# VHH binders against Protein EARLY STARVATION 1, chloroplastic (ESV1), part 23

Target 1, 368 residues: Protein EARLY STARVATION 1, chloroplastic (ESV1), of Arabidopsis thaliana (Mouse-ear cress) (f4i9g2)
Amino acid sequence: RSEKSEERRFDQKMSAHGAGIKTSSSAVPFASPKSRFLSKQEKFYPRCTPRLTGPQSRDTPPKRDTGIANEKDWGIDLLNENVNEAGTNEDGSSWFRESGHDLGDNGYRCRWSRMGGRSHDGSSEWTETWWEKSDWTGYKELGVEKSGKNSEGDSWWETWQEVLHQDEWSNLARIERSAQKQAKSGTENAGWYEKWWEKYDAKGWTEKGAHKYGRLNEQSWWEKWGEHYDGRGSVLKWTDKWAETELGTKWGDKWEEKFFSGIGSRQGETWHVSPNSDRWSRTWGEEHFGNGKVHKYGKSTTGESWDIVVDEETYYEAEPHYGWADVVGDSTQLLSIQPRERPPGVYPNLEFGPSPPPEPDLPPDQPQ
Below, E stands for the ipSAE of ESMFold2; O stands for the ipSAE of ESMFold2 at other seeds; V2 stands for 0.75 times the mean of E and O plus 0.25 times the DockQ between their complexes.

## First folded at step 7 (VHH; framework vhh_4orz_3)

Design f05 (from c40 with S27F I28T I31S; at its last look DockQ between E and O 0.75; V2 from the best seeds 0.00; counts 0 for: pae E 3.4 > 2)
Fold by ESMFold2, look of step 8:
Structure f05 (fold): chain B 368 residues (1-368), chain A 122 residues (1-122)
Amino acid sequence: as target 1 above (368 residues)
Amino acid sequence: EVQLVESGGGLVQAGGSLRLFCAASGFTFRSYAMAWLRQAPGKRREWVALITRGGSTDYADSVKDRFTISRDNAKNTVSLQMNSLKPEDTAIYFCAAERYGSSWYPEEYDYWGQGTQVTVSS
């Protein structure tokens, strides 16, 4: 397979003075046709498939996106009855679909559907699973898992989940979304991985971030970023992007900002490492005092430096563009999950959803 | 403290079998996908097998149909049954965990064990 994809270096986009700017990685050349997961128009019509007719084939890799889909983009529609069936389509491909309900302690309920298919010669295959979970602590989860391999040997895996729980530490309701997508070529040294997360609570705490990776032939690239808002005016944002070649050239750009009430800092580094391990680096920083003065400074490994104070108003993004009210409005299916009915004399375990997540991603090291 | 502790490694003749185990503690095991990765001398760490929170599995092409990953959420363990072992399978095998998702790429795993040596003689 011949492609005209353009390789792009991150250093041509590594300018990070001032407000945080997030740059997407270069596109990977995988075939990634639009999936029906993202079609909003299908949600307005009832789906009607005969019981013994197989599901639509899902043997195409997911498209790279710049963010997390919301629940409506997936079109999750769990079956109300248990199904366990399989068959063969007219083209010779096989399929299965099944559904069920799992019950457990503390009011646990999981409604799920699984489906999959395989070409008649076995060269392609796919699976997709949907679920809704709940228990008596108020925990709710909506999720999707999709994977497959096509006849060209490309492979993919995708997960998405949305969770409601009560945070043990703050005792506030929390909605969390997370997603992963990955794909790799069966014929080229090419592949990519993307992971996103978004976490929200009712007092405005917000954490968002992404990890992205890609490889095309002899070049690999990484992008990581995070945003943290404490809901009381404190903001931390950071980005770390870098790339390398198989021969050992590496380059990158990283920056961070931290602000509260107009006082804070920005700082960053642009760097390059040659194949013989020689490192060049240029760092910069801004210190904002909240009085109209900004200290701007920087240096490089070759001796360049500057150190000035200027009159400049401080601007930064103090609140997230998408927050609790937005995620609640976009999470109606999650919030509508009905728990198991509880007998009057039976009380739940007092757990409040899942354990706290691991520590969030850390910003990059201080610039050198 | 998060811990992943591997066991079951050792010396095995080519064509033989081993079963690796990984005991997990210090985190909510059900919320994590689990994986086995390996590192041969002089090579980069590579993914071998994964199992999602829901029990779906995937395998590297080099071990497909020979290795089987499984998990027991009640005991917080994951295992790797390795059959028809080849000298190329010689490596240190690591148990790893990633919250919610699954990855073929070692960088994305949050927690790692110390590894267990598997040596396959010809």
Scores: ipSAE 0.404, ipTM 0.744, lowest interface PAE 3.4, mean pLDDT 78
Fold by ESMFold2 at other seeds, look of step 8:
Structure f05 (fold): chain B 368 residues (1-368), chain A 122 residues (1-122)
Amino acid sequence: as target 1 above (368 residues)
Amino acid sequence: EVQLVESGGGLVQAGGSLRLFCAASGFTFRSYAMAWLRQAPGKRREWVALITRGGSTDYADSVKDRFTISRDNAKNTVSLQMNSLKPEDTAIYFCAAERYGSSWYPEEYDYWGQGTQVTVSS
């Protein structure tokens, strides 16, 4: 028979008398198959290296579901001079190290280091690039790019960057982190992608989120979520997850919440589509009036329905757990990047960073 | 205004070559990874090639060793040299840009061109 994941349904207890207990419909657990691309990321702290030695091999794929690291976890350490070296290790594998810097308009400077290796028979290889960037607009960036393949035929890319700039639209200092990981199996029909980001400004604006996609055997999945704090009490959070099988079964769960000063709403949908295209759906919502009353409602395609008002305190995360003060404290290397010395009387162009602010991620429509 | 404008598409015989160009404007080109993606009639859009901010490249298995992506940061252009073309390479080819990343997945690209048609006759 089929070993595919299936939707699990859980109902929460409903209050008939408005006794001040929170009532919500349970969501069916969303199955998100783990990729076989499990790996551990190891810190590399290059210290004063011995003469004529190659870097340690880095031919292992990245791990799923690790979130976004901070700069300290990477241990970025760029070389002070240009390097262009290559060699062969005792096991016959080859390696290279190089470094340099690029200069450009408006005080642009990029200091970078690149290294890599290849096994003796060429069946595995890896590369890693690290950089520090700055210009006269106050822009600073730290970054890492890794890629490779192993003897099993797996391949991967990983990026991480942390950026300081003055946000053109808000005219505030802004720190942004983002990371991507993606990997593909050489022996199975499997692969995955994850993107994570965190954005902060000095007035308390915070945006965080993730995009995740993948396939493992007969299942594929799409997961997105986001949270947004405007720094003035407004909070938006959302999640949209769904999966499908080769046989045409699809299932998903999505929800969002919006709050300001104890007033707001939550709403969501759990759904399932059978291989013969029959669709089951349950929707729900909560309206919070800011007066101790909550309107809870919902319905399903199988006839379940509710529409009640209860006495209930409104709870939501009004402030981010990790904000501007935290990211500044964790971004010492980024903030210490020294720009090129500006000659007297030279002023930067009014380009307040590498680009205009992107729109925040919003809840997507449910995929078909 | 961000713009990506593709050119260089056309009709070509199987085994032939074609070079696509993409001109970019309205953003800091050096801060973006660039990619070519394609969409054949009735099929999903698929990734073809990417080039990172630092010039590293990657290719879909179906085009590896036949296609070459390159970028010119001074002219804000990216190009795709396509050699040994096959009828299955027939598609609309799109130039795309992604800030802070180098995705194999079309959904993650921020900016897109209108596309240029490539038709490979057998």
Scores: ipSAE 0.493, ipTM 0.789, lowest interface PAE 2.6, mean pLDDT 79
ESMFold2, look of step 7: ipSAE 0.292; ipTM 0.680
ESMFold2 (binder alone), look of step 7: mean pLDDT 85; pTM 0.859
ESMFold2 at other seeds, look of step 7: ipSAE 0.316; ipTM 0.705
ESMFold2 (binder alone), look of step 8: mean pLDDT 85; pTM 0.862

Design f06 (from e02 with S30R; at its last look DockQ between E and O 0.47; V2 from the best seeds 0.00; counts 0 for: pae O 8.4 > 2, grease 25.1 > 24.2)
Fold by ESMFold2 at other seeds, look of step 7:
Structure f06 (fold): chain B 368 residues (1-368), chain A 122 residues (1-122)
Amino acid sequence: as target 1 above (368 residues)
Amino acid sequence: EVQLVESGGGLVQAGGSLRLFCAASGFTFRSYAMAWLRQAPGKRREWVALIYRGGYTDYADSVKDRFTISRDNAKNTVSLQMNSLKPEDTAIYFCAADRYGSSWYPEEYDYWGQGTQVTVSS
């Protein structure tokens, strides 16, 4: 049992670029809880807290499979004043609100707001932090972090970030979003984790993807996928899903597609590994020549095979349905962040030669 | 070159305490989630604790309330305070880093240390 996750990770890493057509057979049962979304299915509405009434409690985990939100779905509204308030509601629960800012080198500024609450007996608890960052290099960032637990024992953590920076190697502006979500059940041996990212540059380069994981009792599952558009008509998409049991049974399905100008390929594999290491698999592929003919082929470890040419139109999505123009239009708060005023004669300290790290920065420390 | 270097391991009696340290270099430490994982001989690597970029922590059920993870962004270190140690805590402990956050699953971590041995004798 000690090698099961490493063996699957090794196999999936070697085969992670396998992508294919959904019209292939679905040879084995695949424990998959939910479909992927790229739409706005969840909305988050941070609310202003009234005087003498603390922030409303947050007592449920985030929903899974909701993709990555845009900034207005969060409704980020940072306070302009330093705040350090706390209180007790009529039901005995406590709350707090804090706001502030951090300053640093090269014009760095982080404006932030944090709030949270606890039930009267401490059995439930939540926190939320929001921030806005900038510096004199043109870097800007918006972010959110939420966490909590409830009296039923559920716990969760969630973050979202949106970053503007200039990529020195490509000389292009980039907007990048990322989100992480995690929840654990208090009533079952169950939990899940997701991370999502979306990256855009001004010439149409787009990268999107997700890693998803879960456990329910004796079964664990993994899902990974990616999409890559170069902005000039080249597209690569792939998925890789697999699961395992504590007994050592493993199974999965993976596929990929790569296209440019009507020419490209799809391929995939459905596979199963028994506890004694016996492997069944079925592979398939399509080669598209851009002339209305498609070469389809495949085989299995049980002796099935085919190798045919058919008349078929080539279909694939050559451009992302959501790209640079869309993300710029949906990122007006990020783009409107005003950097610190610089004193006369002070210039940004840019390191000549290095590339900028497009990484999210640390949320600010908690004031006492 | 990215480096994660663990220290503080050793032999300890059951019920005792140890504090592990991990020194990080070669990447923007404060932008990464940090974790400790462990592997006993002949067993799979198991997640133990993590600390997110913003300081939120999470723990495996088997160590909850006994272990405490913390980080020092000024010194680029993460530590694991281990109290009330049991013989089943015997393992090689690894420091790991990931830009995108937590997982039960070791394959999601970008960077790994070489490990430090912890042995808990009865």
Scores: ipSAE 0.013, ipTM 0.507, lowest interface PAE 8.4, mean pLDDT 77
Fold by ESMFold2, look of step 7:
Structure f06 (fold): chain B 368 residues (1-368), chain A 122 residues (1-122)
Amino acid sequence: as target 1 above (368 residues)
Amino acid sequence: EVQLVESGGGLVQAGGSLRLFCAASGFTFRSYAMAWLRQAPGKRREWVALIYRGGYTDYADSVKDRFTISRDNAKNTVSLQMNSLKPEDTAIYFCAADRYGSSWYPEEYDYWGQGTQVTVSS
């Protein structure tokens, strides 16, 4: 159960809208070219001497359309003491790991670990950083950033985070997850970037979405979508997908729906622009009155049109399939982060106590 | 409240060097990706360099190996060292920040500076 699974359920609904509307003379398929970064890869588990325990190799690029991972998929295990060590694996690759902590105002604490590796010939490398953050406002954060490159010149970057906080206005606990992923080819004009987010509160408010884009040689594509459930029965969902070539062909589709208590609307557009800037489009809509009647309408630039009222039950997804209870159950490590103890709220009695401890000479700020 | 202020722009001869600075305030600087973008007259805004909060950097092909982005989390600054400048590097250079960062679509950035002019003469 991931944001990719939730995004696929969202896509299935969008496909149902598209499948109900046909345009046989103006087929404009949405293009989303595959990248070599979709190749399957396995993690390496090099062996070292028992005295030197290097991190497992993590030189795997991210994959498209995989949403936001669960915290357990990362295997975050922060070290309790400051570490700064390095070594060499049996295959000649090098590794390092370090850890530390940062302190700040209002009880802020960040515990972090950073690790990485490099192949024997230096042609590939990877880095991964983990952190836990907290302060006295109830804020907690768990996060990861990783990056790497391989011998073919491909490079990648990925970050992931979970945040717990109290919403300023409602005082409800919120959990927010997000992920950002990027990969670039070293041999083609190709690459992609994705930004994913999801937000939850205890009363059923849920917001999810993604922005995606990429390029393969002469073709570029974009996908944006969002879902919003207010926790009181109101639902808004939308998508906007499009692509273009360098020669000027552009095409796409978009749709939205809004519903409350069986009343609402759906509408969408499929469009195409020729290299000479001629535009074709086809629009459609549904108005649901909450009384068993549905107004269905649409038109195209080629003269197609319809405008009918039918007897039809209104069905839509009124509640999110993955909500507060699910995210709480999948966020155990985030929720277990222990804040710094508060200083006592009283003034101490003094008889000229010892000198205060020196402020630590912390290493340069390595984590984010 | 959020503010990004660029400095260090000016006129320079081709083959010369210039260092841009961006001072940030009003947000938790170390938690953000920082970028430099540029816009020449009559052209689209394009990204130039990006540095993520963990220190990973990325560069546009046109400036790779000539420009170096760096950040100082203690001073809340990001800088761009520009070497071997060419007349085609002439543009307004912008500092930008986003929690996540994107090298592909500049409209995804949350915060922008006003820009600083860089002019490279032959």
Scores: ipSAE 0.012, ipTM 0.547, lowest interface PAE 8.0, mean pLDDT 78
ESMFold2 (binder alone), look of step 7: mean pLDDT 85; pTM 0.869

## First folded at step 8 (VHH; framework vhh_4orz_3)

Design g01 (from f05 with G55D S56Y; at its last look DockQ between E and O 0.34; V2 from the best seeds 0.00; counts 0 for: pae O 7.9 > 2)
Fold by ESMFold2 at other seeds, look of step 8:
Structure g01 (fold): chain B 368 residues (1-368), chain A 122 residues (1-122)
Amino acid sequence: as target 1 above (368 residues)
Amino acid sequence: EVQLVESGGGLVQAGGSLRLFCAASGFTFRSYAMAWLRQAPGKRREWVALITRGDYTDYADSVKDRFTISRDNAKNTVSLQMNSLKPEDTAIYFCAAERYGSSWYPEEYDYWGQGTQVTVSS
């Protein structure tokens, strides 16, 4: 009895209700097949090619869990002159690059650069496009899109963008960054997709999040999370992770928190479904009153329950670690985009918003 | 008010062709990826084709080399050219939009049309 008492005292001092449940699935660990695909991604990126006169090879697939790169990490350098070049390297690989610009309604201007390469035997290839866009509404955008395949049949696609716009309702400037990343194996049933976003305005509104999906053979997994700061002290954060196998096992963990001025709540669920459809779950919650008292409660399908009030100081991130001042400082190239000059007497074409039913420039193959 | 309106559906014989259109309004069209999805009776909705804001395209294996997605940013439209149609292509076809796009995770699309029926008789 004496050993059990010491262990319980140690466990209580070390334990944290919400954090412990949030950090692990009590039934089955979360799947993460990172090493195989990441190794293959890194295998084919040429880091330095001597005597290469064309663009640097970009046959490197994206990596999982890398978030949104800064604009400087891409090294976007759009050419002033129009370019249309192609060539062959000494190793037999071919390359091309081209550039141009497009004009449109309401002052729209897009400067772009496109480049690519192909191995001598055609077994691998890659394409990368850069752009900058603007119009007379104050909209600006920098972007990258890349895709490729390697000799093992793996394929990938990635895009990245930064956007500046003026919110229609508030007239506040907003900066939004986002990335989408996808990779598929050519030899097995494996692949993944990620979507990341960050949104900011000048009064401290901030939204961040990610949606992720992956598959390795008979197992699939999902991860979603979000953070929302209203710029006035209100914070919402949430996470929802789950996985399943083809044999019917499913498991997951989710939680959320909402706080304002030290008052708020957290709640979550960890769950497991066996192949025979039996469901286990454990729910929990915390209510924070802003006075040093926290109501903690929960229950499980196995009969576990608790309902206590403890003396505990409230902790949460009241402000984003990375906010408006940071994103402005990291978006110098975006902010430097120069819109088209307005001719005298030209106004924004607000009356010609998105058109209604389409009538394409080409006749339809079939009568409508 | 965001609207996606599909048109161009109808009845066609096997081996024939059909072109679907989707007219978009209420958002900045050229800043969104566009997709087509379909749902046959009694089946779950499935992804068919994607075109990103950068004009990258991708297709489901079942329609590759038969269908072509394209967009017209000046007219705010997306089209799907459907050639060599088969009876198994019979479905309601939906237009969808999302700022970033996905060829593998269709739950990410923000805006959906009401659909247009395509029926392929054999």
Scores: ipSAE 0.021, ipTM 0.542, lowest interface PAE 7.9, mean pLDDT 77
Fold by ESMFold2, look of step 8:
Order: sequence, then structure tokens, then C-alpha cells
Structure g01 (fold): chain B 368 residues (1-368), chain A 122 residues (1-122)
Amino acid sequence: as target 1 above (368 residues)
Amino acid sequence: EVQLVESGGGLVQAGGSLRLFCAASGFTFRSYAMAWLRQAPGKRREWVALITRGDYTDYADSVKDRFTISRDNAKNTVSLQMNSLKPEDTAIYFCAAERYGSSWYPEEYDYWGQGTQVTVSS
């Protein structure tokens, strides 16, 4: 229904500063790259090592900003036999492979495999561990941990896990993936840390996010973002990125959006703080009413301001592009983990009729 | 119920040594990464040392080569050996745990102890 021409008389109702929309950092250079969504920077390479030879050398840190790999990218292949092998290569480097399993309460089982290597002089070293875990609650986990150092003094550590469990509140099955990676330089004051997660349930609940931190000499940066889909049409997305120097300069960019049924808002801020504590800030916002009109507004500490209503169709990601059906299809190794065989037992007798069953007439439980 | 209980804090002169312990219960200890963090009066909490599920360790630069973190999976404990103590090491020391990995950053830990006071006199 038409109200576009009347609302588009900006020269009658417009402020002297006009109107605009900002969805990214544009006022101050940011020291770190922005990453709100997974943008595949390079292909993930699975582990492809034959079992009949010693482990491959691992002498470089993991790459930044790669998101969460799927289980097939790791090539988790637990050994079917218990092994405890070690050797020395012709160049003097050493290696080992071992495997086993741990047992615990409530049917807990962890099948694991570990391998590693070390240079002749000990200046390079690496370790990789893979596992499958399960218990009688229906919990399942696949996991990887890797670490190493090289002769240049770089060191790194990373882990990845994929879990299946029943959520305590919803009692729905959930598949969750998470990864943590960190690395530091041996030759300069540089290092970084990333934590990524993705969580899914069968009714469309989805949570994704990342925390990323780092330093390079006198600069440090922080990046956080999140996405939340409640499975009923509610969407929340946000980012918060900022950096600082040791001299006291700080800058950042943050925004969020929240939508339900075509109605919602976006808002954000770009800011900068000088070493003498002078602060500049520019804020913006959009209110979406679900009727083809969008209120766009903003202001800055230098006096800029705008406030306008435009004719604009509301667009937002109402559903995740990767959801429950996708993660189930990509988690077949996790889902196929076989729990420990449950010991035989006697279930309590339930008396529904006029007399209890006699004990000698009940079949014994069969051992399994 | 998850509990982390620190002990071993106290008063020590500069240059001395102290060993902190953290007893964990209510979760499978071997499946968690553990860390020590500290908070000096009027300052933000800072990371000191970590040990992962796979026994990888790392240390803040200010304590490297003076502090050693270790874990004992049989006793469900993590410890921090603190040598060559300096007055700037004075703080409340916290034990912390994280299930899926370990971090240099305090906000990433899931479980915390109540802390133990370490005071290093000049």
C-alpha cells in the first residue's frame, strides 16, 4: 500500500546533515582484517598419511581465519590395533606412534591415537592426537589436538572437536563443533589466538561465533562476532572489533542486527581514541517497521547528523545458510561411533496386575 | 558439582619460591585444560600459565622460566611452581578450567576457583 511519494520529500523533513547507512569500518584504519562470516581463504587439507610409514613432519603453524574444519578435513583414522612404535630416521630425527583406549564410569570409552616427531637436535617438535569418545548418556565426541615448535622458535597449538549430546534444557540432540588455534612467533613479538564454535539442534536453533585475539609488536587486536537463530524466525547477529597500541591509540567498529518477521533494527558505532584520550565516535542505526519504510539515523561527536525515512525493502538472513541437515550430513563419523556394550542387568518389576511375577519364572537377563 | 579449590598461597620474601595447588572435582579432570590467572589489587585479571588436555604448556612472558605449571591426572590437581618471586607477582591467583581448549585470555574460561592470595614482600 502506497505512501512512498509523501515519505520521500526529504527536502521538507530532512535534517541539514542528510542520511546514510554504515555497516563496516570506514572512519579509521583497522589493524586486523574483518571476518563476520566464513569466507573460505584456502582449501582445508585432510591428514593423508599411510600407517605403514613414520609420521609426516609438521613444522609450520596453523593458518589464521580458516573457520572450523569438518571431520573429513582432518582424516581421523583411529588405529584398530594397539600400537606403541618408535623409530629414528636417517637424518637423526625421531618419531613415535601409539594408540589405546581409556575406560571410565557410565560406559565412558575414549579410543585414541597419538603420534609425533622431533628433530635430531630437538629444535623442532610436533605432536598429534586423535580420539573418539562415547558414554551411555548418548554423548559422542571426535577430537584432534596438535602442537609443535620449529627451529625458528615459532610454536603453536590447536584443537578441534565435534560433539553430540542432549541439551540439558531442551532435551534435544545437539551437534556442536569448536576449534581453538594459537601460534606465536619466535623472532618478533607476535602471536594470535582464535576460538570458533557452531551449535545446532534439530528444531533449527543455531549459534555460531568466534573470538579472535592477537598482537604484533606494539599493536593488539580483538575481534568477536556471533550469530543466533532461535529456529522460530528470530535472528541476532553482531560484531565487535577493536585494536590498540601501547601508545594509547584505540579504535574499533561494532554493529548488531536483530530481526523477527521483517521487523527489527541495525545499529553500529565506529570510534577512535587518541593517545591524549580525545574520543571520536560515529553512530548509526536503522529501524525496519515491516511496511516498506526504514528509519535511518546517525550522528558523530564532530557534529554530523542525519535522520531520514526511506522506501526500502527489508533484507536480512532469516535462516542460517548452514543448519541442522547440513551438519548431520557432515558428521557421519561422529554419529557412527559405537558406545561400549552395556552390561546385562535386571530391570525393576512393575506391578500393574493383581500379583507380582515370581522370580523363578522370569527369564534371566542375557549377558552381552 | 564443579569445584576448583586453590591452596598454597601466602607471604614470601622477594626472590623466594612458592607452590600453588588447585584441586578439581565435579568433572573429568583429564578432559579439561587448566590454567592459572592472577589479579593484582586494582588491576584486571591476567593469564599466567596454561596446560592443555594433551599436556602442552605455555606461559606469560612476565613469568616464563620462573613459573612451571603441571598437572596430576591421578590426583585431579594442577599446580604452579613459582620461583624467583618479585613484588609485582603479588596477586590473588585463580585456577581456571576450559573443556575444549585453553587460552591466554581470561574471559574464555568456563570454571574458576575462589583464588588464593600470594604476597611478595620487598
Scores: ipSAE 0.463, ipTM 0.765, lowest interface PAE 2.4, mean pLDDT 79
ESMFold2 (binder alone), look of step 8: mean pLDDT 84; pTM 0.856

